# VH-VL binders against q9h9l3: the designs that were tried, part 231

Target 1, 176 residues: q9h9l3
Amino acid sequence: PRKMVAIDCEMVGTGPKGHVSSLARCSIVNYNGDVLYDEYILPPCHIVDYRTRWSGIRKQHMVNATPFKIARGQILKILTGKIVVGHAIHNDFKALQYFHPKSLTRDTSHIPPLNRKADCPENATMSLKHLTKKLLNRDIQVGKSGHSSVEDAQATMELYKLVEVEWEEHLARNPP

## First folded at step 13 (VH-VL)

Design C11 (framework fv_amlenetug)
Fold by OpenDDE, second read of step 14:
Structure C11 (fold): chain C 176 residues (1-176), chain A 120 residues (1-120), chain B 108 residues (1-108)
Amino acid sequence: as target 1 above (176 residues)
Amino acid sequence: EVQLLESGGGLVQTGGSLRLSCAASGFTFSDYAMHWVRQAPGKGLEWVSAISGEGDSTDYADSVEGRFTISRDNSQNTLYLQMNSLRAEDTAVYYCAKDRITIFGPFDYWGQGTLVTVSS
Amino acid sequence: EIVLTQSPGTLSLSPGERATLSCRASQSVSSDYLAWYQQKPGQAPRLLIYDASSRATGIPDRFSGSGSGTDFTLTISRLEPEDFAVYYCQQYDESPYTFGQGTKVEIK
């Protein structure tokens, strides 16, 4: 079986109106929850909105942040060839300007068995916070200081592990 | 001036293969992601595939995944689409399109397209 | 995938009139990653609007885009003879990139 990692990214707003989501932090954990990568990242464009209450990113974090191109190379080296688990992971890949193979991607926001286990509609998109509370009895993303990408990545991996066997069997029978 | 010129289209039998090319000029080719978009006769637009500026990342529509391969030669400013196991529903005008940004942007420039006809 | 539904299917108007085209998404399009294209018979599509409301280079100011979330609108304030064509919306928020089925603006 292929190695599995979970990823979570924090984004800030760039562009004229701050609507462009640019990578500002990336965390990657292995199957056991050990941190493989956790870096603040400097976007190539001026930051208009730090989105601090959500991202947890502040201006001070960008002082010694890793330039985007360098960080992207580091992250892609870790992801290549692995099954990548994330929540609403298309946002993370977009921020990374990277396409991971669909067959090697696992998005916990789109796994019906996971929603079913949480007594949620299978076709609904549930938040990571909600699923984590329901299935792991753990509170994440508490307060107004912003998210912890390491915490979120770990929670995402733990959630996936709950349905891993069932979902992998499903995907084997129904490849994307 | 940005220019995109597709070639390689033609008539092919079901199950056959075809390779399309797109010659690009008027911009720094390697700085931009490139896309293929197709349009069946009298129908709408369908995104087919994308490749990053450096060619280190690719993506495909489900309808062509496993059959089509996108690639690029930045030294020649050329984009390619290798199409295998062609089906009747692959019949379309295939457009080469430039991404507005490095990746994941809208398509700000299009070629005039090349027609691919798949017959049984 | 995000499904984009355009309305109306056909819009019959006269030169000088205002055209309003709608594009509805099956789910929210984040960061307003929504584009509008114009296509005339026998020609390739041309980018009109990107990021929901930004006008592409060389596009006349009679074209404008608005909207967010799931509802987007393309407006042509005063139709010119050359504006009669098919218009497509497209999202690039997530893969696969998807287009609406198109709205044909034809001369009345």
Scores: ipSAE 0.019, ipTM 0.587, lowest interface PAE 7.9, mean pLDDT 92
Fold by ESMFold2-Fast, scan of step 13:
Structure C11 (fold): chain C 176 residues (1-176), chain A 120 residues (1-120), chain B 108 residues (1-108)
Amino acid sequence: as target 1 above (176 residues)
Amino acid sequence: EVQLLESGGGLVQTGGSLRLSCAASGFTFSDYAMHWVRQAPGKGLEWVSAISGEGDSTDYADSVEGRFTISRDNSQNTLYLQMNSLRAEDTAVYYCAKDRITIFGPFDYWGQGTLVTVSS
Amino acid sequence: EIVLTQSPGTLSLSPGERATLSCRASQSVSSDYLAWYQQKPGQAPRLLIYDASSRATGIPDRFSGSGSGTDFTLTISRLEPEDFAVYYCQQYDESPYTFGQGTKVEIK
């Protein structure tokens, strides 16, 4: 049986006008929602926009943050060989500069049965906040102090568990 | 200047194996993801495989998953593609390509290509 | 996977004319992660445009890209003899990387 984890990353703006998204926090939880990893991460390039309203990251978090190269190594050790669940997870993998096998990737923003349960069009891309409210009756990403990547990773795992049996059967018959 | 030079192409029988190489120069090789892209005679471009700058993660097109293995030797500035269980539909010019950013970007430099012909 | 469909398949024009090439994606390409390449017979592709509208180094300003979401356009404002080639669009928003089938720009 393959082990499963859920991930959520926070990004800050680097590069010209802060338009490049660089990893600044990563949270990973196990199947039961227990935290396996949660660290602030120092980008290798200058931060021009903290995007604090969404990321929850402030200048103070960078003082003792783990350098990107070291954090990436730690994170990849956890992800390698596991089924990784995320929401719009391609953005997290881009920030990590990491290719994860498609057969071991589960993206809760692209699971038609999950949208169907939420009374949404099957092929629409729905936000994590919307799906969590509709299916788990829980409000996440509340307020203007930024998102909790731990909270988001936990919600993502719980959402996936709602369709896990059905979706794993579908993937076995229709490999990605 | 940035240069990429492929080698290792040739004629091979169906079910056979072949290893392609790409020699890179003019940039810090280990900082960039590298790609293999192929083009069948008279057809369009098809992305085949990618490898991260440090070589610790890889990705493959569904058509080659389980048959092809991408690897790199950063000490020699060389990218490889090990091709096993070759099929007639694998016949193509194989290009080595460099990611523009570091990873998940477009391909800013390409090699000249090396022709692989698989006989039935 | 994201499927890219290019149109027209062939565009027959004379030097000095404007060329407009279309690339349509089967689903939205986020952050304009769309590139255009030029390929001449016997040569490797050459990057022209990245991030939908940014010109690559050394590319003449007669080449421009535009669009977002599912609809993207490459424009060549005044065709030069060396511009007659095959053009491919590519998305790098999500794996697998995909290319359009190509548009051939040929002399009328």
Scores: ipSAE 0.571, ipTM 0.837, lowest interface PAE 1.8, mean pLDDT 91

Design C12 (framework fv_amlenetug)
Fold by OpenDDE, second read of step 14:
Structure C12 (fold): chain C 176 residues (1-176), chain A 120 residues (1-120), chain B 108 residues (1-108)
Amino acid sequence: as target 1 above (176 residues)
Amino acid sequence: EVQLLESGGGLVQTGGSLRLSCAASGFTFSDYAMTWVRQAPGKGLEWVSAIDSEGDSTDYADSVEGRFTISRDNSQNTLYLQMNSLRAEDTAVYYCAKDRITIFGPFDYWGQGTLVTVSS
Amino acid sequence: EIVLTQSPGTLSLSPGERATLSCRASQSVSSDYLAWYQQKPGQAPRLLIYDASSRATGIPDRFSGSGSGTDFTLTISRLEPEDFAVYYCQQYDESPYTFGQGTKVEIK
């Protein structure tokens, strides 16, 4: 059996209009919720929008942030060969400029059994906050200080664990 | 001047294998992700596979996953596409494309393509 | 996957006229990661527009891109004889990085 990790990234806006989402923080936890990685990351381009209300990132966090290329190497070493769990994880991979194998990816925003368990439409895209509240009776992303990527990664892993057996069996019968 | 030159296309039987190459010049090859895009005769464009600048990360369309393998040799400025278990529907002109920035970007330069014909 | 639907399938116009091409996505394309390409018979595609509205290097200003979310538009303000070709949109927001089926701009 392959080891599982959960990942959550925070992004800031770069590019002329700040529309490009660039990695500014990455958190990775193991199956038990232990933090394997949690670093502020310095984008290669000028930050136009810190998106603080969502990302929690401020200018002061970038002073000693890990350069993107270095951080990417560190993160990829952790992810390689693992089953990677995330929520809307395509955004995290995009920010990392990394393609993880589809067969080793688990996106909690696209798991019908998880939505069903939360009394949500199976084909709907529910937020991590909503699913966490409904299924774990826990409030995350509270306040206006921005998200905690560690908290979000831990919640994502806990959510997946609720449907792990069923979903892994489904994937075995229906490989992507 | 950026140049991309595909080679290796030809006629192959169903179930056969073929390896395409793309020779790149006119830019720092190792700084850019590379992509294969194909076009069946008289049809539109289809994304096939991509590889990051270092060759550490790859991605594939569902239609070719498990059959095709993308790779690169940065010391030779060459991109490859190993195609196994070829099917009739794989018949197409295969283009080598350079990503504009790093990964996930648009393609700012294309080769002239190489034709792959798969017959029964 | 994100499905891109282009319209119309064929656009018949005369030189000097305005061309408006549509590309609709099955879901929102984030960060405006949408590109437009031009392809002439027997040639490789050429990048025209990226990031929905940014003109690629060397592309004439008669070409412009607009839109966000699910609706994108390529406009050719005044068609030149060399502009008659097939045009494709492509999203690079989410894998697979799909193309539209294309719009053929032909001479009336």
Scores: ipSAE 0.016, ipTM 0.575, lowest interface PAE 9.4, mean pLDDT 92
Fold by ESMFold2-Fast, scan of step 13:
Structure C12 (fold): chain C 176 residues (1-176), chain A 120 residues (1-120), chain B 108 residues (1-108)
Amino acid sequence: as target 1 above (176 residues)
Amino acid sequence: EVQLLESGGGLVQTGGSLRLSCAASGFTFSDYAMTWVRQAPGKGLEWVSAIDSEGDSTDYADSVEGRFTISRDNSQNTLYLQMNSLRAEDTAVYYCAKDRITIFGPFDYWGQGTLVTVSS
Amino acid sequence: EIVLTQSPGTLSLSPGERATLSCRASQSVSSDYLAWYQQKPGQAPRLLIYDASSRATGIPDRFSGSGSGTDFTLTISRLEPEDFAVYYCQQYDESPYTFGQGTKVEIK
C-alpha cells in the first residue's frame, strides 16, 4: 500500500585506525513496523574497531554473517522504488555504497515540523534518542551494550508517521 | 599511477546527443564510485552525476536529470555519460573523477577533461 | 541542497603573504565532510584538503583546513608563486554534491 520502509544500519570501524565506517548490520521495517530484513553483515575488510558501545556488534556476530556483496544485493531489492525513511540516513546509504533518489528519501533528522513538535529549533539536527523520548515517550538506545537497529528503525518510522501528511504535502509543493 | 582519460567531446547542435567516455587505470576501478563534474567556460565547478562502484545506483544534478545517463563497464574500466536533449547551457569541459574512499567522499583524482560545445 | 558560499571572490596578495579563504554552508555539514580543491588555468582541479582538515597526498604543509558545522576556512600560511590559482570548497555530506563558486587568489 504505502510502499514505504524504514532502515537503520550499524557500522564497525575498518581501515587505518578504524576510521572507515563499514556496514555490519542492517534492519528494515515496513510501514507498520514489521521486520522485512535484519542481518549481521561481514565487511570485506578486516574489522579494526567493533564500536560495540554504539553498534552492538561483537566478533561472534561475524560468524556466519552475510557477506557484504550478497547482503547489499538483498537490501537494494527491498529499497529500490520505495520511500525510505531513516535518521541521518546519508550515513546508512554511505555504508550501503548506494545512491537512493532524493525524491524517495525521508530523513527524520532534517524535518523541521518534527523538530517543532519536539520544541527544538527547526534547523537543528536532533538525535533519534532525543526525538523518540520527546515525541513518543519511549527510551531507546538504553545502556552501553550497543543499539538495536530494529528498535531504531521502528522508532524512525513512528516518528515519520507523526508528520507524514504535513511533510508529504510540503514536498509535493517544494520538491527536493 | 592513477590515470583518468576522457573522450567523446565535440561540437553538437541544441537538441542533439553525445556520449562521453572515461578510461581508468592504476586502481581497482570496481571498488570506487565515479562522478562527472563540468565547468562552463570561465565559470566554476558543477557536479553532474555519480554512479556507485557496482553500477547499481546513480545520482544526478537537477539540471541534467532525465536527459543524461551515467553508466560504467567494470570489465573495461570505463565510465560513460550519455547526454541527450543538449542545451546551450550544457557547454562545458566535462571531467570524470574518482571518489577518494568508495562513495560519498571527495574526488581525489580527476581526468584532463573533454570539451562539449552546444550551439544553435 | 547545501549551498556553499565562498568569500572573498578575489584575494590579491604577494608571494610570502598568508591567504585565508572562507566557505560557508547554508546548513550544517556533518562529520566535517568538506573538501578544498585548487585549479590552475587549463588544468583539472587538484584535491588539497578533505574531511575539513586532512591534507591530501603530496600537498605541502603550508596548506591547512579548519572549521566545522557551517563555517570552514582554508589557510595558505606563506604563498608560493605556484599557489596563485582558483580555490573551490565542496561538501560531500549529502546528495547532491555541491561546490562553492570559487575564490581567485591572484598576484598583486
Scores: ipSAE 0.459, ipTM 0.799, lowest interface PAE 2.5, mean pLDDT 91

Design C13 (framework fv_amlenetug)
Fold by OpenDDE, second read of step 14:
Parts: sequence; structure tokens; C-alpha cells
Structure C13 (fold): chain C 176 residues (1-176), chain A 120 residues (1-120), chain B 108 residues (1-108)
Amino acid sequence: as target 1 above (176 residues)
Amino acid sequence: EVQLLESGGGLVQTGGSLRLSCAASGFTFSDYAMTWVRQAPGKGLEWVSAIYGEGDSTDYADSVEGRFTISRDNSQNTLYLQMNSLRAEDTAVYYCAKDRITIFGPFDYWGQGTLVTVSS
Amino acid sequence: EIVLTQSPGTLSLSPGERATLSCRASQSVSSDYLAWYQQKPGQAPRLLIYDASSRATGIPDRFSGSGSGTDFTLTISRLEPEDFAVYYCQQYDESPYTFGQGTKVEIK
């Protein structure tokens, strides 16, 4: 039995057109929801779009932000050897320029039993906000100030815990 | 100067095993992800496996998952590919490649490759 | 997996001509995580372009990459004799990190 952590990242837009999603904040929580990591991260390239409405990232957050290479090393040390839970986690790994082993990854946006429990189509991609409201009766990502990656990571872990037993059994029978 | 040198290729029977090595130099080996890419005779390139850091994170193509194991010895600046249960379709030149930034590419340096031939 | 389809399969041109190579993805490639490689017979591939449009170190200006989403292009503005080779595109957006089947640029 491996330890589990949940991760959520906020990204800003970089590159000539701001279409490149670059890591600007990363939050990691343990199985109990305790924060293991929560840092603002400085992208290696100039930020073109802070995407504040969604990311919650502002220019002042980058003043003392951890350089990407350093942050990446810190984050990878935490993730190593663990089962990593996330929502649409592919985007988080992409921003980290790191992909965790498939067999040790859990994506709550692609767990049919979770959707079933929420009375949603099993093959649909539901938002974290929707699933959290439906299954945990909790509002996240409210307001116009952007997301809280800690809150999102905690919600993701709680959602996974609802279907952990069933899903782990499924994966044991059907390894990815 | 970055150098990658593959070795360990050869002729092996179907169901057999082979271990490839890649000796790296000219850069801080442990700081970069390393990848194996193969190319069947007269065919295109196929991503096989990648490893990052101290070797705690690995990834495999579906075609080799469960049969191949990628590993590294950072103290020796060497990358390995243990190949078990080899099949005819595994016949290829196997390249060792250095990742530029990430564990999934692009690959800015390649070895000259080592030929693996699997016969029935 | 993301399937990359290159076209044409073979491109026959003369030195000095413009070469345009296409790489189409079965789904959108995020953040333009697409690379182009050149391979000559008996040699290992060489990185030409990364992040769809960034030229690798030491690559001549005549090579350029463009595109986004599902459609990407490698352009060689004026072919040199040493440019006749096979070219591969590769995405590193999603595992497995697939290659295109290649385009052979041959001398007419």
C-alpha cells in the first residue's frame, strides 16, 4: 500500500501569444488534506497572461516566487514513490514538465464510478467544482479572485476517497 | 561535448533476454531524463521508455510494458534497458536519447544506436 | 494515443527549391509540444525544431517550424544538398510520445 498525495497547479500564459501554460503555483496535500507543499513558482519565460480570473495569480505573487527548476525538484521529491491524485492531472504534469508513472496516477476527471455517484454520465468529463458540490456539498472556486490550488487539491483527495476502494480494486484487475 | 554510446545489441532468440547500456558523458547525467527510442529496419521511430532523476519515475510504451525495464546508474553515467520476453517485432536499432528539458522530449542528443535482432 | 500523420510520404525537389512538410495530429497538441527531427541514412536523428517553432542550437535559418493545435509545418526555405533526408515530427504532449511516420525529401 503506497501513500497518496493530491496535487493541483495554477498556470499562467507564456510564449509569444501567451498560449503556453506555465506553472505558477503548486499545492500538494496528503491523504488527510494536510498541506505538504504550497508555493508560487516563477516561470523561466516572461509571463504574458496571468490568467488571474482563473489562476488567482497576480504580478505581486511572482516577486518572491520559487524559480521553476528549484520548485520542480522540490515537488518531484514529494511525488516520488507515491500515488498521485489530481483532477485533469495531465495538465498539472504538463506544466511541471514531468509525468508520473501511469500506474501510480489517479485522475478524478476520468473515474466512471465517481461520475456515477454524482448522477453524471460515466464517460463525461465533469468539472472539479461540479463534482465537489454534488458529492461533498461544498462550494469551491467561488468568486472572481481565481482558484485556490490548496482547496482544489483537498477537494480532489476527498472525492477520490469516496471511490477509492472500488477504483483500486478495478485497477488491480485492469492495470493501466 | 555531449556523447552517448549504446552497447549490448546482438542476435537473440524469441522469448530471450538482452540488456542494453548507454554510456553518457559531457553533461550532468543525473539532471536530465533519458529515453530509449527504437527504429525497425526501414521503418520509422518509436518511443520505447523514459526515466528521470534517480530512477524513481519511469514510463513505457504499451508495446513493451511488462517486458522491458529502464534503469540508470547516475554514479556511472549509464542508462540501461533490460529486455525480456523478446519478440520478432522488437527487432530494431535502439537509440539512447537525452531529453532537452522534460522527461518526454524533445531529444537534443542521440547515440548512434545498437542493433537488436530477434529471430524465431 | 496521439497519432501523427505526415505528408507527403515522399517529396522530390531540386536544390534551391522550397520544401513544405506537414504533420497532422489526431487531436490537439497542447502548448505546441511538437518537435521535428532530421535523419540521414545510417545516422541517428537530429533535432531541428522544438516547441513547434523554436530552432535547435546550430540549426540553419532556412529551417523553420510553424503551426498549432492539430496542424504543423516544417519549412525549408531553400534546399541544400545536405538537406535531402527523412524528417519526423514528434509530439511530447501526451504519453506515449509518438512520432510521425516520416517524410522523405529526395533529390529530383
Scores: ipSAE 0.006, ipTM 0.551, lowest interface PAE 11.2, mean pLDDT 91
Fold by ESMFold2-Fast, scan of step 13:
Parts: C-alpha cells; structure tokens; sequence
Structure C13 (fold): chain C 176 residues (1-176), chain A 120 residues (1-120), chain B 108 residues (1-108)
C-alpha cells in the first residue's frame, strides 16, 4: 500500500569492445513483491556482448523485446513520484538515462543499519546475494545461466523492509 | 573535432540572473548527457548540474537546487544554465562538459569555461 | 554525499621521479566509477583515467590508476615536465557527483 517500488535492471555490452552498458531487461515490483513491470528491452545499438553469465540475456530474448525509447517511457512513468528501492541502484538509473530524486531513492548497498544486521562493516558495499543469504536465508543468483531481475527486485524490497522504519526515521531527521 | 564553447558569463549583482550557453559540435549531441562544473577562483572543481540526452531528466547540486535550471536544445546543439538568485559564492569559472559514451560517467571533453562574477 | 579526500595536498618532486596520489572516499564507490583529471593553470580539466584504471584516449602509459571501494590511487611512473599540475579525483557512482579537493604536483 505504500508508494514504493523496487527495481532491478540487466545490462548487455554494446559499443566498442562491448564496454558500453545498455539496458536489456527491467523488472519492477511493488511493496508486496508483485510484478508491476518485467520486459526485455532492445538496445538502440548492436549487442557485442550479452554478458549472459550475469545478465541472463540471450539472443532469443531480443526477438520480441521492447525498443529502449518505448520501454524507458513506460518505466519512468512507474518510477516518477515514488520511493524507488534498488541495490547499487545508481547503475540502474544510469542504464535508464534517468536521475531519480535523492530524497525518494533507497539503495540497499548504502544503508548502514542493513549491513549491521548482516554482521558486516557499515561502510562496506555488500552484494545483494550476500545480504539476501545472511538476512533472508535465501540463495539468489544461483548457477551460471544469469540473474533473474524479478528475483533480485523482490529480494531488494524484502531487504529494505527489514530496516524501513529505522531508515525512514533517520532520513526524516537527516534529509538527503 | 569535438568542441564545446561556453558563453554568457560576466559581472552580475547579488540577487540577479544570468544565462550561460554551451555550443557543442563534432558529436551527436542528443545521445550524450551534459554537465556544468564550476571552479571558484583558486579553489577546486564543484559539480553543478547534469541533464540526460533527451532533456527530460535533470539533477542539481544542493547548493544550486531551486535557483539554477539546466536545459538543452538538441536542434541547436546547445546546453543552457539559467542562474537565478545569484550569490557571491556562485562566483566561478563555469565549464560545460560532455559525458563519456556510457550510462553517465566521467567527462571526456570540456569547454574553455566562462567566468561569472557576482558582486554587491 | 560521497566526500573524496585527496592526499597529499601538495607533492613536491623532480622530473623523473614517481608520483603516487591518493583519493579516499567516505563510503564505498561501486563499479569502480572513479575518474582522475589533470588541470593546468588557465586550462580546463583533462580526463586521464576512468573506471578507476582505464586510461583515456591519448593519455601516456606512464599514468595509471588503481584501487576499489574507498581507496584509489593515481600513479605517474616517471614525471615529465608537463605533468606538473593539479590532479582531481571524481566519483560518478551517485549524485551529487563529487570531486576531491585536488593534489598539486609541483617542482621540488
């Protein structure tokens, strides 16, 4: 019931030597973990490196993928005005070519209380996989066939909910 | 071949307004994010504002939020910074800079800078 | 915001010597989104290194970057006369996109 969503994006390599990260999939879930958006996205330029080990993207997924410009418009419509939760979320916003307001952004890779609950140094950037295993006792990103952005978005929302009350109170007293 | 040329700097009174322009050439302007970075006399670099290629997504440093507006005209290959309610601490050389090819990152090309002096 | 602290503030060396410049972040910079710039008096900054260790086009191989997380280093293996300048680190991981205060490399 909150105006809060979680996002996770998958990127493929485009441009010279595949060094440019281009959006190839985006998943958005609501507060309860229900999927609001999950589409494969066609980059505007040739895919040099699918990065399948991490992205889970294969050539077959591009056949009916939504063109970047259309997908971006749909995604931004969902994100605008909402609190958006993600893990290393700045990478997702970069892939979307979008600046989300800092006051409405929650990055589970930069929440000291969350690291504290996981018995990790507060200043360290822990992976989503590690935090999910430690705090939710669940294995994500299993195997070598790539990550599920839906699974990652759901895990990210659940992680945030563990510290939501404490962190929102902190942000109210210390506005970004 | 990539060139960025700032203009519009000058002397302005506290509380006044000024609009900076940056003329870009040698690349597909609309594909790249653009940024303004300033440098006060004898001081370091301070990021001011950024805008993505489409022109529909913008961001600002806290010190200028609500006073400055970044915009672009992709048909004219020009970046703008509208500066309102100017303060003495806004005195600086203002650089226009181009994002490197990727998502948003380091600035691979910079203009020569334009000096803005704010005085009483 | 991520605060970048550069050290030393001033580095006094002779041509031919190695320069090692430090940049420390107040919190972890993910994905190695850290760049180094060179600035000479009266000139705009020049991009040297991006993604912590990738050399920008046209930059001599005597310049190298290393590090991750909160601790980053720019190394100039053998100072040339034209390398005496101010160097800035910058993170582009998250807004606001902050710069360090600069390290001045000056002739001894």
Amino acid sequence: as target 1 above (176 residues)
Amino acid sequence: EVQLLESGGGLVQTGGSLRLSCAASGFTFSDYAMTWVRQAPGKGLEWVSAIYGEGDSTDYADSVEGRFTISRDNSQNTLYLQMNSLRAEDTAVYYCAKDRITIFGPFDYWGQGTLVTVSS
Amino acid sequence: EIVLTQSPGTLSLSPGERATLSCRASQSVSSDYLAWYQQKPGQAPRLLIYDASSRATGIPDRFSGSGSGTDFTLTISRLEPEDFAVYYCQQYDESPYTFGQGTKVEIK
Scores: ipSAE 0.545, ipTM 0.828, lowest interface PAE 2.0, mean pLDDT 90

Design C14 (framework fv_amlenetug)
Fold by ESMFold2-Fast, scan of step 13:
Structure C14 (fold): chain C 176 residues (1-176), chain A 120 residues (1-120), chain B 108 residues (1-108)
Amino acid sequence: as target 1 above (176 residues)
Amino acid sequence: EVQLLESGGGLVQTGGSLRLSCAASGFTFSDYAMTWVRQAPGKGLEWVSAIYSEGDSTDYADSVEGRFTISRDNSQNTLYLQMNSLRAEDTAVYYCAKDRITIFGPFDYWGQGTLVTVSS
Amino acid sequence: EIVLTQSPGTLSLSPGERATLSCRASQSVSSDYLAWYQQKPGQAPRLLIYDASSRATGIPDRFSGSGSGTDFTLTISRLEPEDFAVYYCQQYDESPYTFGQGTKVEIK
């Protein structure tokens, strides 16, 4: 059986007007929700917009943050060969400058059975916060201090576990 | 100025192999992701393969996965596409294109294209 | 994969007229990661618009992009003779990075 992890990244704004999303934190948890990786990451470019309300990133977190190139190497070692679960995970992979195999990727924002369990339209893209409240009766991303990528990664893994058997059977019959 | 120059296209028989090259100049090649996009005669654009700046992460369209290999040599400012087990449906003009930024975005510069014709 | 459908397939107009080109996605495109390209016969595509509405370097202000989610539009406010070409939309939200089938803007 292939090992499974869940990932959630926080991005800050770099480039002109802060419109480029650069990796500033990454959290990875195992199947049981235990933290395998959680580090602040220093982008190679000047940070224009910390996006603190959403990212939870502040200047203080950058002082001893792991440089992007080193953090990326550490993260990719954890992800390589594993089934990786995330929510709108394509954004995390872009920030990591990484292509993970489609056959090993599980995106909880694109799993029709998960939306069905939440009484949502199967083809709609629902937020992690909404799905977690509906299916796990848990409030995440609470308050104004930014999101916890650890909390988001843990919620994402738990959501996937609700449809894992059904979805893995579907993927075996309909390979991506 | 930014320039991308493809080479290596030609006529090849079904089941054959061909290696395309793209010589880049006018920008720091090692900072940008690169892609190959093809266009069959009279048809639209089809993305084929992509590679991030370090060369350690690659992706492919389902139609070419297992047959094509994208690679790059940052010391020579050159992008490659190794094409194996060629099929008639691979007949197209192949374009080399540069990512606009380090995160995979739109392609801001394109080469002139090189024609690959696969026949039996 | 995200399928992009462009309409109309062909748009026949005269110089000086406004051209409006549509691109619809089979699912929502995040962060406005949609681009528009122009292609003339025998030439490589040229980037016109990125991030749904940002003009690429050197592109005249008569070209504008708009839209979000699943519905995107390219507008050419006043067609010049050099604008008659094929136009493609492309999403770069997720792999595979798909293109629409193209809209040909031709002289009536």
Scores: ipSAE 0.630, ipTM 0.869, lowest interface PAE 1.9, mean pLDDT 91
Fold by OpenDDE, second read of step 14:
Structure C14 (fold): chain C 176 residues (1-176), chain A 120 residues (1-120), chain B 108 residues (1-108)
Amino acid sequence: as target 1 above (176 residues)
Amino acid sequence: EVQLLESGGGLVQTGGSLRLSCAASGFTFSDYAMTWVRQAPGKGLEWVSAIYSEGDSTDYADSVEGRFTISRDNSQNTLYLQMNSLRAEDTAVYYCAKDRITIFGPFDYWGQGTLVTVSS
Amino acid sequence: EIVLTQSPGTLSLSPGERATLSCRASQSVSSDYLAWYQQKPGQAPRLLIYDASSRATGIPDRFSGSGSGTDFTLTISRLEPEDFAVYYCQQYDESPYTFGQGTKVEIK
């Protein structure tokens, strides 16, 4: 069986209007929740909006941040060959400018059995915060200081583990 | 001046293979992601495949996944699309498109396209 | 996938009139990653609008884009003879990077 990792990224706004989401932090944890990677990342373009209340990113975090190109290489080395778990993970991959194979990707925002377990509509898109509270009885993303990507990645992995067996069997019968 | 020129289209039998090429000029090819978009006769546009500037990241539409392979040679300023196990529904004009700023869209420059016809 | 539905299918207008084209997404398009293209018969598509409301280089002022979330609009304030064509919207927020089915703007 392939090894699994969970990823969560924080993005800041770049471009003329700050609408471009650029990677500013990335956290990766293994199956047990151990941190494999956690770095602040410097976008190649000027940051227009730190989005601090959501991202938790401040200007001071960018002083010694890892340049995007270097960070991307480090992250891709970790992800290569693994099953990658994330929540709304397409945003993370977009920010990384990287596509992981669909067959090796697990998005906890699109797993009907997980929603069912949380007494939510199977086809609804639920937040990580909501699912974590409902299924793990844990509060994440609390306060006004922004998200913790490590905490979010760990929660995502734990959520997936709840439905891993069922979902992996489903995917085996219905490969993407 | 940015130029994109597709080639390699033609008539092929069902189950056959074809390789398309796109020659790029007028910009730093290696700095931009590239995309293939196709258009069946009298139909709309369909995104097919995209590749990042360094060639280490690719993506495919479900309709072509496992059959098509996108690649690039930055030393030759050329984009490729290897098409295997071709089907009738793959019949279309295939456009080479340059990504503007963001990854895999929008597309600020297009080639004139090359026609691929798959017959039984 | 994000399905983009354009309306109307065909828009019949006269030169000088205002054209309003709609593009509705099956789910929210984040960061307004929505583009509009123009295609004339026998030609490749041409980028008109990107990021929902930004005009591409060389595009006349009469073209404008608006909207966010699931509802987007392309407006041609005053149709010129050369504006009669098919228009497509496209999202580049989530793979696959889908197009709408197109709206044909034809001369009345």
Scores: ipSAE 0.013, ipTM 0.558, lowest interface PAE 8.6, mean pLDDT 92

